# Ledger of designs, part 25: VHH binders against 8-oxo-dGDP phosphatase NUDT18 (nudt18)

Target 1, 325 residues: 8-oxo-dGDP phosphatase NUDT18 (nudt18), of Danio rerio (Zebrafish) (Brachydanio rerio) (q568q0)
Amino acid sequence: MDSQSSILEENLEKILRGEGLEFDSVAEQVDPVTLRKNVCYIVGAVIFNSKEEVLMVQEAKRECYGRWYLPAGRMEECESILEALQREVREEAGIDCQPITLLLVQEQGPRWVRFIFLAEETGGSLKTTAEADDESLQAHWWDRKSPLPLRAHDILSLIDAGLKYRRNPWFPVTQPVDFPCHVVCQRLFLTFISSRADADDRLWLLMSNNNTSHHPRLPIVVSFRTYISKAVSKLIEDCMPSSYISVHIRGILGVQHNGRIPGKTDGICFNTLVLLENTEEGAEIGSPPSLETDCYRWQEVTNQGLKAKIIERIKDGSVLPFQSL
Short names: E, the ipSAE of ESMFold2; O, the ipSAE of OpenDDE; V2, 0.75 times the mean of E and O plus 0.25 times the DockQ between their complexes.

## First folded at step 14 (VHH; framework vhh_7aqx_2)

Design t2 (from s6 with F101W; at its last look DockQ between E and O 0.78; V2 from the best seeds 0.78)
Fold by ESMFold2, look of step 14:
Structure t2 (fold): chain B 325 residues (1-325), chain A 125 residues (1-125)
Amino acid sequence: as target 1 above (325 residues)
Amino acid sequence: QVQLQESGGGLVQAGGSLRLSCTTSGFKFSYYAMSWFRQAPGEEREFVGAISGSGRRTDYADSVKGRFTISRDNAKNTFYLQMNSLKTEDTAVYYCARDIWGYSYGLTEEYFDYWGQGTQVTVSS
C-alpha cells in the first residue's frame, strides 16, 4: 500500500508541476474527436518588444477588414498547439516567436476553445502592406496608447495580463505538453476543504474508483456541451445532487495535446483545479459532500508537504486562468 | 451565507488619507482573493486592486498605484484599502468583491460572485 500511495503522490506532483500523465482507459468508451468536424482550437499571441509595444496585425477578413487584432488563428491538422501558434504569428505578422507561457484558456460554448500565449520574438520581420495576403494586410508594434481601430476590445485585457505576467508572474510557466489524447476531457484535481476550529484544515480530493489498478486515480470527465465548464457541473449534479454545492473552476494546471494523427489524436486533456464550496447557511463544514454513486470516493491528502503545496496553489490563485465566454 | 460589508468611507480633502475596511463572513476567507472596485456617478465600475487569498500577491489599477495599499487580516476575515494622497477623481462609491477564481488579475467583474453594498468616498478640493 506504501507503493500505491507513492505512485499516487508522484502523479499528483507531476500534475501540479504542469507535466502530463498517460491517458486513462476511458478511451475504450468514446469515439475520437476530429479537428474541423467537432472541435475547433484557436491560438493567439501576446508579444512585446523592448519598448513594451504589443504586436498587432491588420485583419484581411471581410467582416473585420482593416481592423487590428492580436495574431490569432485556427489550429490545423497534424499540428501541436505550439506549432499552430508559431505558424499563425509567422503567417500574419512575419515574426518568428518562442512561447513563454499560456496566459489564458477561453471557451465559447461548444464552438471553440482559445489558447492565449505570452511569447517572445525570435526573428523575422514585420509584414508590410506589400506582403498583404488572405492572412493579414500588415503588422505593427502598437504603443497601446495611440488610436487604433480594433476588431474587438476583448484583447485589451489579454494584453494587460501579458504585461502583468512579464513584470510579476503569478502562476508557474505553463505550456501544452506532448501527450496524445483522442477526446476532449478533463483530469479533475477536484478539492474540498474541511476544517475544525482548533485544527488545521483537511484537504480532500475526489478519486475515481478504478478496479483495474490498486491505487486511486484522478477522475477523467469527457466534455459535455462545452470544452470544460459543463462537464464538471454535470459530474457534480450526477454524484453530489445537493442544492448547496458551488463549483469553482480555479484554473488549469496543465494542457495535454499532440495532434499528430488526424481523427485519432485531435483531443485535449485539461488538468483542472476545482474547489467545491458548501454554501449552506449555518452548516458545519467538517466533511466532504455525500456521494450518490460508487464510481468515486473522497481521499484525504495526509502527506503534509503535498497538502501544503495544493493549499498554497488554491490560496495564491497560482493557476492558469480559465474563462467561459 | 456569504456576506461582505464595507466601512470607513467619508469626506476628506485632497491630499488626505482614508482607510476602508471590508468585513466578511460565511466562507473560508483565506481561500478567496478579494478586490476593491469603485464607481463614480455616471461612470462604469472600475477595478481598483486585488489581493490573493494568502495575501502574498497584490495588483493595482495604474491610476492608484503607489497611493493605495490593499491588505488583509485572515484571522479577522477582513481586508482593507489604505488610500493616501487622495485626489478629487478618487471620489466614488467603493465596493469590495469576492473572486471566484482566487485571483482574476482584474480581467472582468463577471468573476466576482459577491459584492458589498458600497461605501462613499468624497474627496473635496
Scores: ipSAE 0.796, ipTM 0.907, lowest interface PAE 0.7, mean pLDDT 87
Fold by OpenDDE, look of step 14:
Structure t2 (fold): chain B 325 residues (1-325), chain A 125 residues (1-125)
Amino acid sequence: as target 1 above (325 residues)
Amino acid sequence: QVQLQESGGGLVQAGGSLRLSCTTSGFKFSYYAMSWFRQAPGEEREFVGAISGSGRRTDYADSVKGRFTISRDNAKNTFYLQMNSLKTEDTAVYYCARDIWGYSYGLTEEYFDYWGQGTQVTVSS
């Protein structure tokens, strides 16, 4: 096995396990993001008790005073995503919690990202009205049936996702991993599957051909102003005829974030699984779409075990959901 | 061209059973999660259930859980909705849809790019 192929396979395996890879320098001089300056990260928690009641907090903010929402808030400087989650839940609800898994990542472009967690209570006491402050008025376990004036109804789908995951986890536990990144970007696991009659499916990955690196690398795309999800489409449009290619973001395999150095490591790298489909009539079923640039190349995954794992993840939908709002 | 076609709808008495089918073409069926939705008169379309591409994962709305079962035959590019113990409130047009996301559990209709024309299910008292 070519040493290069081995390294690639190892890296792919790491990504599939939800682990991180070191951030490769993006060719484009992109300015680092700075938390609370030009990027906002929100953390939210879905927490259930033994009665399947969900932890709710009453808002103290003037705009939504007295309304109820999930424990949620903005990340602060020099804290990890997990630390932020625990802090917010403690501040707003008086509850100590441990994250179980990411449930959903939501984005409104690279400047606003929300991380929703399924978490469990580990201690603390429900915040009472006597403890009301600027963070919240009080916390309550909501039975999900009784009338409650909600701040927004979007939490209902989040709660439902949490319940569904608890009952039947459909993707591996996914937690942010501590890897520094200076921008909001995606490492793309771009897959194409070619099928032949009476043959096993062939799996292809789109790789970046950087003249500076002797090793095949997964493409990295940086989102500047557009939705993170649209950045993938743009990359595809740049490298192949877009009219015949459908881009399907399947979800997130991993989240890399450090956040320890303000203005330097406030970025996030999403390891994103993408399925490409050729919709061209008469297209060769046995080969991936032709590329219009030498910046990328198709790499067939020949390792049977790795191939099977990737295909299973696609077929099972065993990925962290990603939502553009 | 991607096509979805529902069949198997009809009139049934309360407590009865129906099996709906959704036949698909124009895409690699096994790589996509599929979902059932329904819409009653004057009501919003609602999620009924979903099945992953592999068939290993299923999800159901609480209102149909224990009564409805979704399955798929990837060799036939078809997935099914077995409806048992039908109730009058199950009366609706049932739609099949392709989930272009991983496995969204019908979180939003935006995750679905192709829909069938629907099949009418009427449950009489």
Scores: ipSAE 0.827, ipTM 0.921, lowest interface PAE 0.6, mean pLDDT 92
ESMFold2 (binder alone), look of step 14: mean pLDDT 85; pTM 0.868
ESMFold2, look of step 15: ipSAE 0.740; ipTM 0.874
ESMFold2 (binder alone), look of step 15: mean pLDDT 83; pTM 0.857
OpenDDE, look of step 15: ipSAE 0.825; ipTM 0.921

Design t3 (from s6 with G106P E109D E110A; at its last look DockQ between E and O 0.82; V2 from the best seeds 0.78)
Fold by ESMFold2, look of step 14:
Structure t3 (fold): chain B 325 residues (1-325), chain A 125 residues (1-125)
Amino acid sequence: as target 1 above (325 residues)
Amino acid sequence: QVQLQESGGGLVQAGGSLRLSCTTSGFKFSYYAMSWFRQAPGEEREFVGAISGSGRRTDYADSVKGRFTISRDNAKNTFYLQMNSLKTEDTAVYYCARDIFGYSYPLTDAYFDYWGQGTQVTVSS
């Protein structure tokens, strides 16, 4: 054991708890992203009342006029993700809310990233037709049974996920953490499991190196004008030998964002759990894949408590889901 | 080679019981959630239920809650669907599927990378 191992283990535990870590410089040079120029973030809310009715808003926009949807809208300059959520719910539905947890993070190629929250009503009053404006015509609680003309049916699975979480949470409460980031990226909690007959599994993490660091750090993968999910696959293809490696993004351990300085802190860092699978028949499974570069290193997790926590997260699927549309 | 094979389908009278199995090979079974789906003729594929890799968490479609139970035996790389109080509307081809996100339904079926070939369940009156 040494002080470098203790620092690394503390940082890994922070990531597992969703607390995040201060964002370091990235290895590749990419200009900072800018909200409303080359990134678009959308927030949406699933809110239930005591009768398990869901908060719905009636759209005012020409293309979907009079149709119903969840409260949702674009994040604005100088807002945190949570501030954007609360503002959109208030503007569209008249309701004050407090977020409970993220339920899902979605991407639509390079066009947008959407954050869906489970939240609870804390005040306000439903917007009436007398208060109709460009944001919405009105808001109602929907019993999820009566016919209602929906803008789109994609929200039905989101509502069901919110109800499921409310009744029986399947991952820890996950909320954005206030850390600045200048790019859209992922910090990879990237795992490989090796096994031998009649022995406990061994857990390996991919660590990055740098010239001045005394300890390995988790790798960072930057996305620019591409799918966030594809950036992970590209890194793996570049640094590992030809083998039957599948990359499974298991979900999000945490989200880091600040948004306070337009053009400088408009990025987001996702702390993601990734499992690698080697599917080659006859391959020896006692070791992680060979690395073609010195930029990374496999490190075995030998702390039994930490190992057990990570393996449990993987086996339980106890992570915030990520969806690429 | 990842393989999933369902078995245990057949004809059964309404009100009866049937147990389906899905045997797996070629992957570390306990690290993956598994799901059952079904598809009746002329209908879209329907989620039936899911179980986490650890077996600790299960979820079921409303149409089968209280009647169906999913379980798994990680030592045998097999998971099961126990179907009780069967109804004629349970008639379908039943499929097992592997979830690469670890426990992602009901959000999307796009995260199921391997599917079995299906087993027919027919419930007669």
Scores: ipSAE 0.787, ipTM 0.899, lowest interface PAE 0.7, mean pLDDT 86
Fold by OpenDDE, look of step 14:
Structure t3 (fold): chain B 325 residues (1-325), chain A 125 residues (1-125)
Amino acid sequence: as target 1 above (325 residues)
Amino acid sequence: QVQLQESGGGLVQAGGSLRLSCTTSGFKFSYYAMSWFRQAPGEEREFVGAISGSGRRTDYADSVKGRFTISRDNAKNTFYLQMNSLKTEDTAVYYCARDIFGYSYPLTDAYFDYWGQGTQVTVSS
């Protein structure tokens, strides 16, 4: 086995497990993002008690004073995503929590990303009105039935997602991993499946063919101004005829973030699973779409075990949801 | 061209059963999660249930849980909605949809790119 192929397979396996890879320098000189200057990260928690009540906090902010929301807030400098979550839940609800898994990632471009967690209570005491401050007025366990003036109704879907996961987890536990990144970007697991009559499906990955790296690498796309999801589409449009290619972001396999050095490691790298589909009538189903550039190449996954794992993830939809707002 | 077509709807008495089918073509069926929705007159479309591409995972709305079952036959490019113990409130047009996100996460209609024309289910008292 060519040493290069082995390394690639190992890296793919790591990504599939939700682990991180070292961030390779993006060819394009992109300025590092800085938390609270040009990027905003939000953390939110869905926490249930034994009665399936959800932890809610009453807002103290003038704009939504007295309304109820999930514990949520902005990340601060020099804290991890998990630390931010725990801090916010403590500050707003008086509750100590442990994150179980990422539940949903939401984005409005690279400047605004929200991480929703399913978490569990580990201690603390419910914040009372006597403890009201600028963070919140009070916290309450909501039975999800009683009338409650909500800040926004979007939390209902989040709560439902949390309940769903608790009852039937549909993707592996996914936690942010500590890897430094200076930009908001995606490492793309771009898959194409070709089917032959009476044969096993062939799996292809789009790889970066940069002359600078001796090893095949997964493409990395940096989001500058547009939705993170649109960056994938742009890449595809740049490398192949787009008129017959459908791009389906299936979800996130992993989240890499360090956040320890302000202005240097405030970036996020999403390992993103993408399914490409050729919608051209009469297209040869036996091969991936032709590329218009030498910057990328198709790599067939020949390792049967790895192939099966990837296909399973696709078929089962066992990936962290990603939502563009 | 991607096509979805529902069948099996009709009139049934309360407590009865119906089986809906959604036949698909124009895409690799096993790689996509599929979902059922319904819309009653004057009401918003609501999620009924979903099944993963592999068929290993299913999800249901609370209102139908325990009564409805979703299954699929990937060899036939068809998935099903078995409806048991039907109630008058189950009266609706039922739609099948392709979930491009990959699994039963009906957060938004944007996750569904193709829809069937719908089939009428009427449950009489």
Scores: ipSAE 0.818, ipTM 0.915, lowest interface PAE 0.6, mean pLDDT 92
ESMFold2 (binder alone), look of step 14: mean pLDDT 83; pTM 0.853
ESMFold2, look of step 15: ipSAE 0.741; ipTM 0.876
ESMFold2 (binder alone), look of step 15: mean pLDDT 83; pTM 0.855
OpenDDE, look of step 15: ipSAE 0.795; ipTM 0.905

Design t4 (from s6 with A33S K65E; at its last look DockQ between E and O 0.80; V2 from the best seeds 0.79)
Fold by ESMFold2, look of step 14:
Structure t4 (fold): chain B 325 residues (1-325), chain A 125 residues (1-125)
Amino acid sequence: as target 1 above (325 residues)
Amino acid sequence: QVQLQESGGGLVQAGGSLRLSCTTSGFKFSYYSMSWFRQAPGEEREFVGAISGSGRRTDYADSVEGRFTISRDNAKNTFYLQMNSLKTEDTAVYYCARDIFGYSYGLTEEYFDYWGQGTQVTVSS
């Protein structure tokens, strides 16, 4: 159990560093997702030049013709998320780029996920009106002050987040890692903090019980025909139905995707940090909520270094933001 | 029951100082980032600044940077806004808010689940 504890701690450290873990198999009866059939991934870029002007593209699409937006578009078959980003920026703006970090992951239902990146220019030249096509009319650097007719104002907070990250990063660089996944799912750092009067807080993680393995594993929740954000709530309702627990998805520790085999590797695994909060008034809680199934158990994090790292991520919100629209 | 309560508002001459407090209860305060927002009559609510759960990270709107300082006392479940060099443009109702999704740096208001009732700050010329 000591050597299995060491393996668990190594795996937790890898996830905290954003490296991910090779994805375990999922039950045979869970069908893979398929890009453009039952999932759609969007990539978008926040890119600044040396003057802190932001890269903008002028839309060619009929409904927003002539209005401006960030470079953004749909992922194509057989692309990684990073490859899709680089292709979209080149096609719409004429610019080569290198990703710095994800800034935000957004969902709208189980079919639509958008990945917003901070990236840097590495080459190319701005698309001019002479090069206008179906992808875009042109690209410009915007000083963020001059009037510019925007397609939508949702990008203003994204531009601000990109600028703040450049000046003072608040979470570790987080980029998608190359691990195949056949479903849209989350691997959960599902945390509970217990406290007693006159004692240090204790950190608990929810672990899966696997009868065929003595190696503890983090729970995986699959988002099949439901929002990614709601899949965690269902797990809590199933295993802790008698408890007054609020579920807070604090953010993403890592993203795993490959995309190489259409219909087989079109899924994404999010490694997510979740905080459970007891909503009963006034009680100090000395132990984690009771579990009403055999499928899971609570594991205390007793390694002080690892405990401190996880608590720091929770207290300082040092995770990639996640938004459910 | 999560509760947030602002205090310390009032009337101050331009160039003066004021210290706001937000006292909290009903949650593990040190595990949540907190923010100040403000709203002048007829205007939209705007971000003023944020502080992480540990207090190690702060962020401020450009309009207040260098003049306002946010701090927290986790032992007292309270955080503060020290407002210096006040301008008439700082006149507003000031709100404190709890960040659901960790440290958002004021990305959107929807990331804040609990809000105080507000305290009026009036800066006279």
Scores: ipSAE 0.735, ipTM 0.887, lowest interface PAE 0.9, mean pLDDT 87
Fold by OpenDDE, look of step 14:
Structure t4 (fold): chain B 325 residues (1-325), chain A 125 residues (1-125)
Amino acid sequence: as target 1 above (325 residues)
Amino acid sequence: QVQLQESGGGLVQAGGSLRLSCTTSGFKFSYYSMSWFRQAPGEEREFVGAISGSGRRTDYADSVEGRFTISRDNAKNTFYLQMNSLKTEDTAVYYCARDIFGYSYGLTEEYFDYWGQGTQVTVSS
């Protein structure tokens, strides 16, 4: 096996396990993001008790005073995503928690990303009205049936997702891994599956073809002003005839974030699984779409085990959900 | 061209059973999660249930949990909704839809790009 192929396969395996890869410096032309300056990260927690009641907090903010929401708040400088989650839950609800898994990532462009966790209570006591402060008025275990004036109804879907995961997890436990990144970007696991009659499916990955790198690398796309999801589409449009290619973001395989150095490592790298579909009539089914640039190349995954794993993830939908709002 | 077509709807008495089918074409069926939705008169369309491409995962709305079962036959490019113990409140037009996300489980309709025309299910008292 060519040493290069082996390295690639290893890297693919790491990504599939939710592990991180070192971030290769994106072109000098992209400015680092700075938390609370030009990017906002929010953490939220779905926490259930033994009665399947969900932890809710009453808002103290003037705009939504007295309304109820999930424990959620903005990340602060020099804290990890997990630390932020634990801090917010403690501040707003008086509860100590441990994250179980990322449940949902939501984005409104690169400047606003929300991480929703499924978490479990490990200690603390419910915040009471006597303990009301600027963070919250009080916390309560909500039975999901009793009337409660909600701040927003979007939490109902989040709660439902949490319940569904607890009952039947559909993707591996996914937690942010400590890897520094200076921008909000995606490492793209761009897949194309070609099939021939009476043959096994062939799996292709789109790889970056950089003359400077001795090894095939997964494409990285940086989001500047547009939705993170749209950045993928743009990349495809740049390298393929867009009229015949459908881009399906399947979900997130991993989240890389450090956050320890303000203005330098405040970025996030999403390892994103994408399925490309050729919608052209009469298109050759046996090969991936032709590329219009030499910046990328198709790499067939010939390792049967790896191929099977990737296809299984696609078929099972065993990926962290990613939602553009 | 992607096509989805529902069948199996009809009139049934409360407590009865129906089996809906959704036949698909124009795409690699096994790589996509599929879902059932329904819309009652004057109501919003609601999620009924979902099945992963492999068929290994299914989820249901609370209102139908324990009564409805979703299955799929990838060789036939078809998935099914077995409805048992039907209630009058189950009366609706039922739609099948393709999930272009990994597994959306009804999180948002925006993740569904192709829909069937629907099949009417009427449950009488």
Scores: ipSAE 0.852, ipTM 0.935, lowest interface PAE 0.5, mean pLDDT 92
ESMFold2 (binder alone), look of step 14: mean pLDDT 84; pTM 0.866

Design t5 (from s6 with L107F; at its last look DockQ between E and O 0.69; V2 from the best seeds 0.78)
Fold by ESMFold2, look of step 14:
Structure t5 (fold): chain B 325 residues (1-325), chain A 125 residues (1-125)
Amino acid sequence: as target 1 above (325 residues)
Amino acid sequence: QVQLQESGGGLVQAGGSLRLSCTTSGFKFSYYAMSWFRQAPGEEREFVGAISGSGRRTDYADSVKGRFTISRDNAKNTFYLQMNSLKTEDTAVYYCARDIFGYSYGFTEEYFDYWGQGTQVTVSS
């Protein structure tokens, strides 16, 4: 019966460091997702050589034949996300690579997620036209200035983000950690900031009440056949119905995935940083929003060191970006 | 209730300097990254530069790097664009905008939820 606050603070620190937490069952009965049946993961790589040229592959597919793009492809059974990345870069470009960090996570549809990595070349040799196949025609280093017919221009911001990260990282190295998960879900690091005149800001976290533990836990929200971003909004609507609450998904603190057992561990848990804003009273005073359920409660972060870490992550935007398309 | 108001625009000779301000209200300013955009007649808005909520990080479009400087004063809920060595190509309406992702990798219009009304900058030859 030790202090429940100490256990919570250690878990919060693990999440902030990207270490993740062991994932248990969710509160409701939800069938596992299955790769290539009802969930699709895509990996892509931003890789630079010593001249800061970026690795590009020439597409072999009919609709974009001869156009250029980043190495990218679909995850296969029994792969970790990192193994999928290394396989795709090898198959399309002939290059061996080692991941440095995730740069972006995108949802491109319900249960359709793309993972973009900054990675470094560790071996192999560029695929030549003599090696052209259905995966790609060839690979080349692009100086980022010469004209190239691109498949799409969405990669330009990704390449720029990779270059910026190499020069001056703005969030901690974030890579998927090996924790199995059977659903697509988020563990919510859901924050609210309140303040009064003449006082420092106060930081509040939404905590879940549950029967399996007598100490608070971060809420988990499952994406059942819907966008990941919409699942967060649904939770807010259910427990804090108000037209003046804005939900800002600031980004991802960590990614948990295993892939070890097809049909059982094909899910992903995102540890997601969320900032709530009350647009009617957003600047000077207030309490966190009223809760219309006893399933959750607000917990003030009173440990000053931990509070400062969280606030600085928010103010600096020091978090892996998340995009919903 | 969230408001962004630009000021400081005007007419300046090429090679001159100008400072724009964006005064904000209705939100906790230091928790949000802010950006400047500009739009010349008949063109789309383009990114000029960004600053993190803490002020510790800045980014600039290549076309203005080394000439423009962004800063912020969180005590006054205001951020600034100092423009030096102005060129006729800098002529545009300049907008301030609030970043919904808190300083994301990309600075396209879709990442910004609130925009000012704009202030005209005209650089004469």
Scores: ipSAE 0.796, ipTM 0.911, lowest interface PAE 0.7, mean pLDDT 87
Fold by OpenDDE, look of step 14:
Structure t5 (fold): chain B 325 residues (1-325), chain A 125 residues (1-125)
Amino acid sequence: as target 1 above (325 residues)
Amino acid sequence: QVQLQESGGGLVQAGGSLRLSCTTSGFKFSYYAMSWFRQAPGEEREFVGAISGSGRRTDYADSVKGRFTISRDNAKNTFYLQMNSLKTEDTAVYYCARDIFGYSYGFTEEYFDYWGQGTQVTVSS
């Protein structure tokens, strides 16, 4: 096995396990993001008790005073995503918690990302009205049936996702890993599956063909002004005829974030699984779409175990959901 | 061209059973999660259930859990909704839809890019 192929396979395996890879220098001179300056990260928690009641907090903010929401808030400087989650839950609800898994990542462009966690209570006491402050008025375990004036109804889908995961986890536990990144970007696991009658499926990955690196690398796309999802589409449009290619973001395999150095490591790298489908009539079923640039190349995954694993992830939908709002 | 077509709807008495089918074409069926939705008169469309591309994972709305079962035959590009112990409140037009994400479990309708025309299910008392 070519040493290069082995390294690639190892890296792919790491990504599939939700682990991180070192951030490769992005060819484009992109300015680092700075938390609370030009990027905002929100953390939210879905926490259930033994009665399947969900932890809710009453808002103290003037705009939504007295309304109820999930424990959620903005990340602060020099804290990890997990630390932020624990802090917010403690501040707003008086509850100590441990994250179980990411449930959903939401984005409104590169400047706003929300991380929703399924978490469990580990201690603390429900915040009472006597403890009301600028963070919240009080916390309550909501039975999900009794009337409650909600701040927004979007939490209902989040709660439902949490319940569903608890009952039947559909993707591996996914937690942010400590890897420094200076921008909000995606490492793209761009897959194309070619099928022939009576033959095993062939799996292809789109790789970056950078002259500076002797090793095949997964493409990294940086989103400056557009939705993260649109950045993927743009990359595809740039490298192949877009009219015949359907781009399906399946979800997130991993989240890399450090956050320890303000203005330097405030970025996030999403390891994103993408399925490409050729919709052209008469297209050769045995080969991936032709590329219009030498900046990328198709790499066939020949390792049978790895191929099977990736295809299974696609077929099972065993990935962290990603939502563009 | 992607196509979805529902069949198997009809009139049934309460307590009865129906099996709906959704036949698909124009895409690699096994790579996509599929879902059933329904819409009763004057009501919003609601999620009924979903099945992963592999068929290994299923999810159901609480209102149908234990009564409805979703399955798929990837060789036939078809998935099914077995409805047992039908109730009058199950009366609706039932739609099949393709999930463009991995497995959306009844998230927003925006996660579904292709829909069938629907099939009417009427449960009489």
Scores: ipSAE 0.825, ipTM 0.919, lowest interface PAE 0.6, mean pLDDT 92
ESMFold2 (binder alone), look of step 14: mean pLDDT 86; pTM 0.887

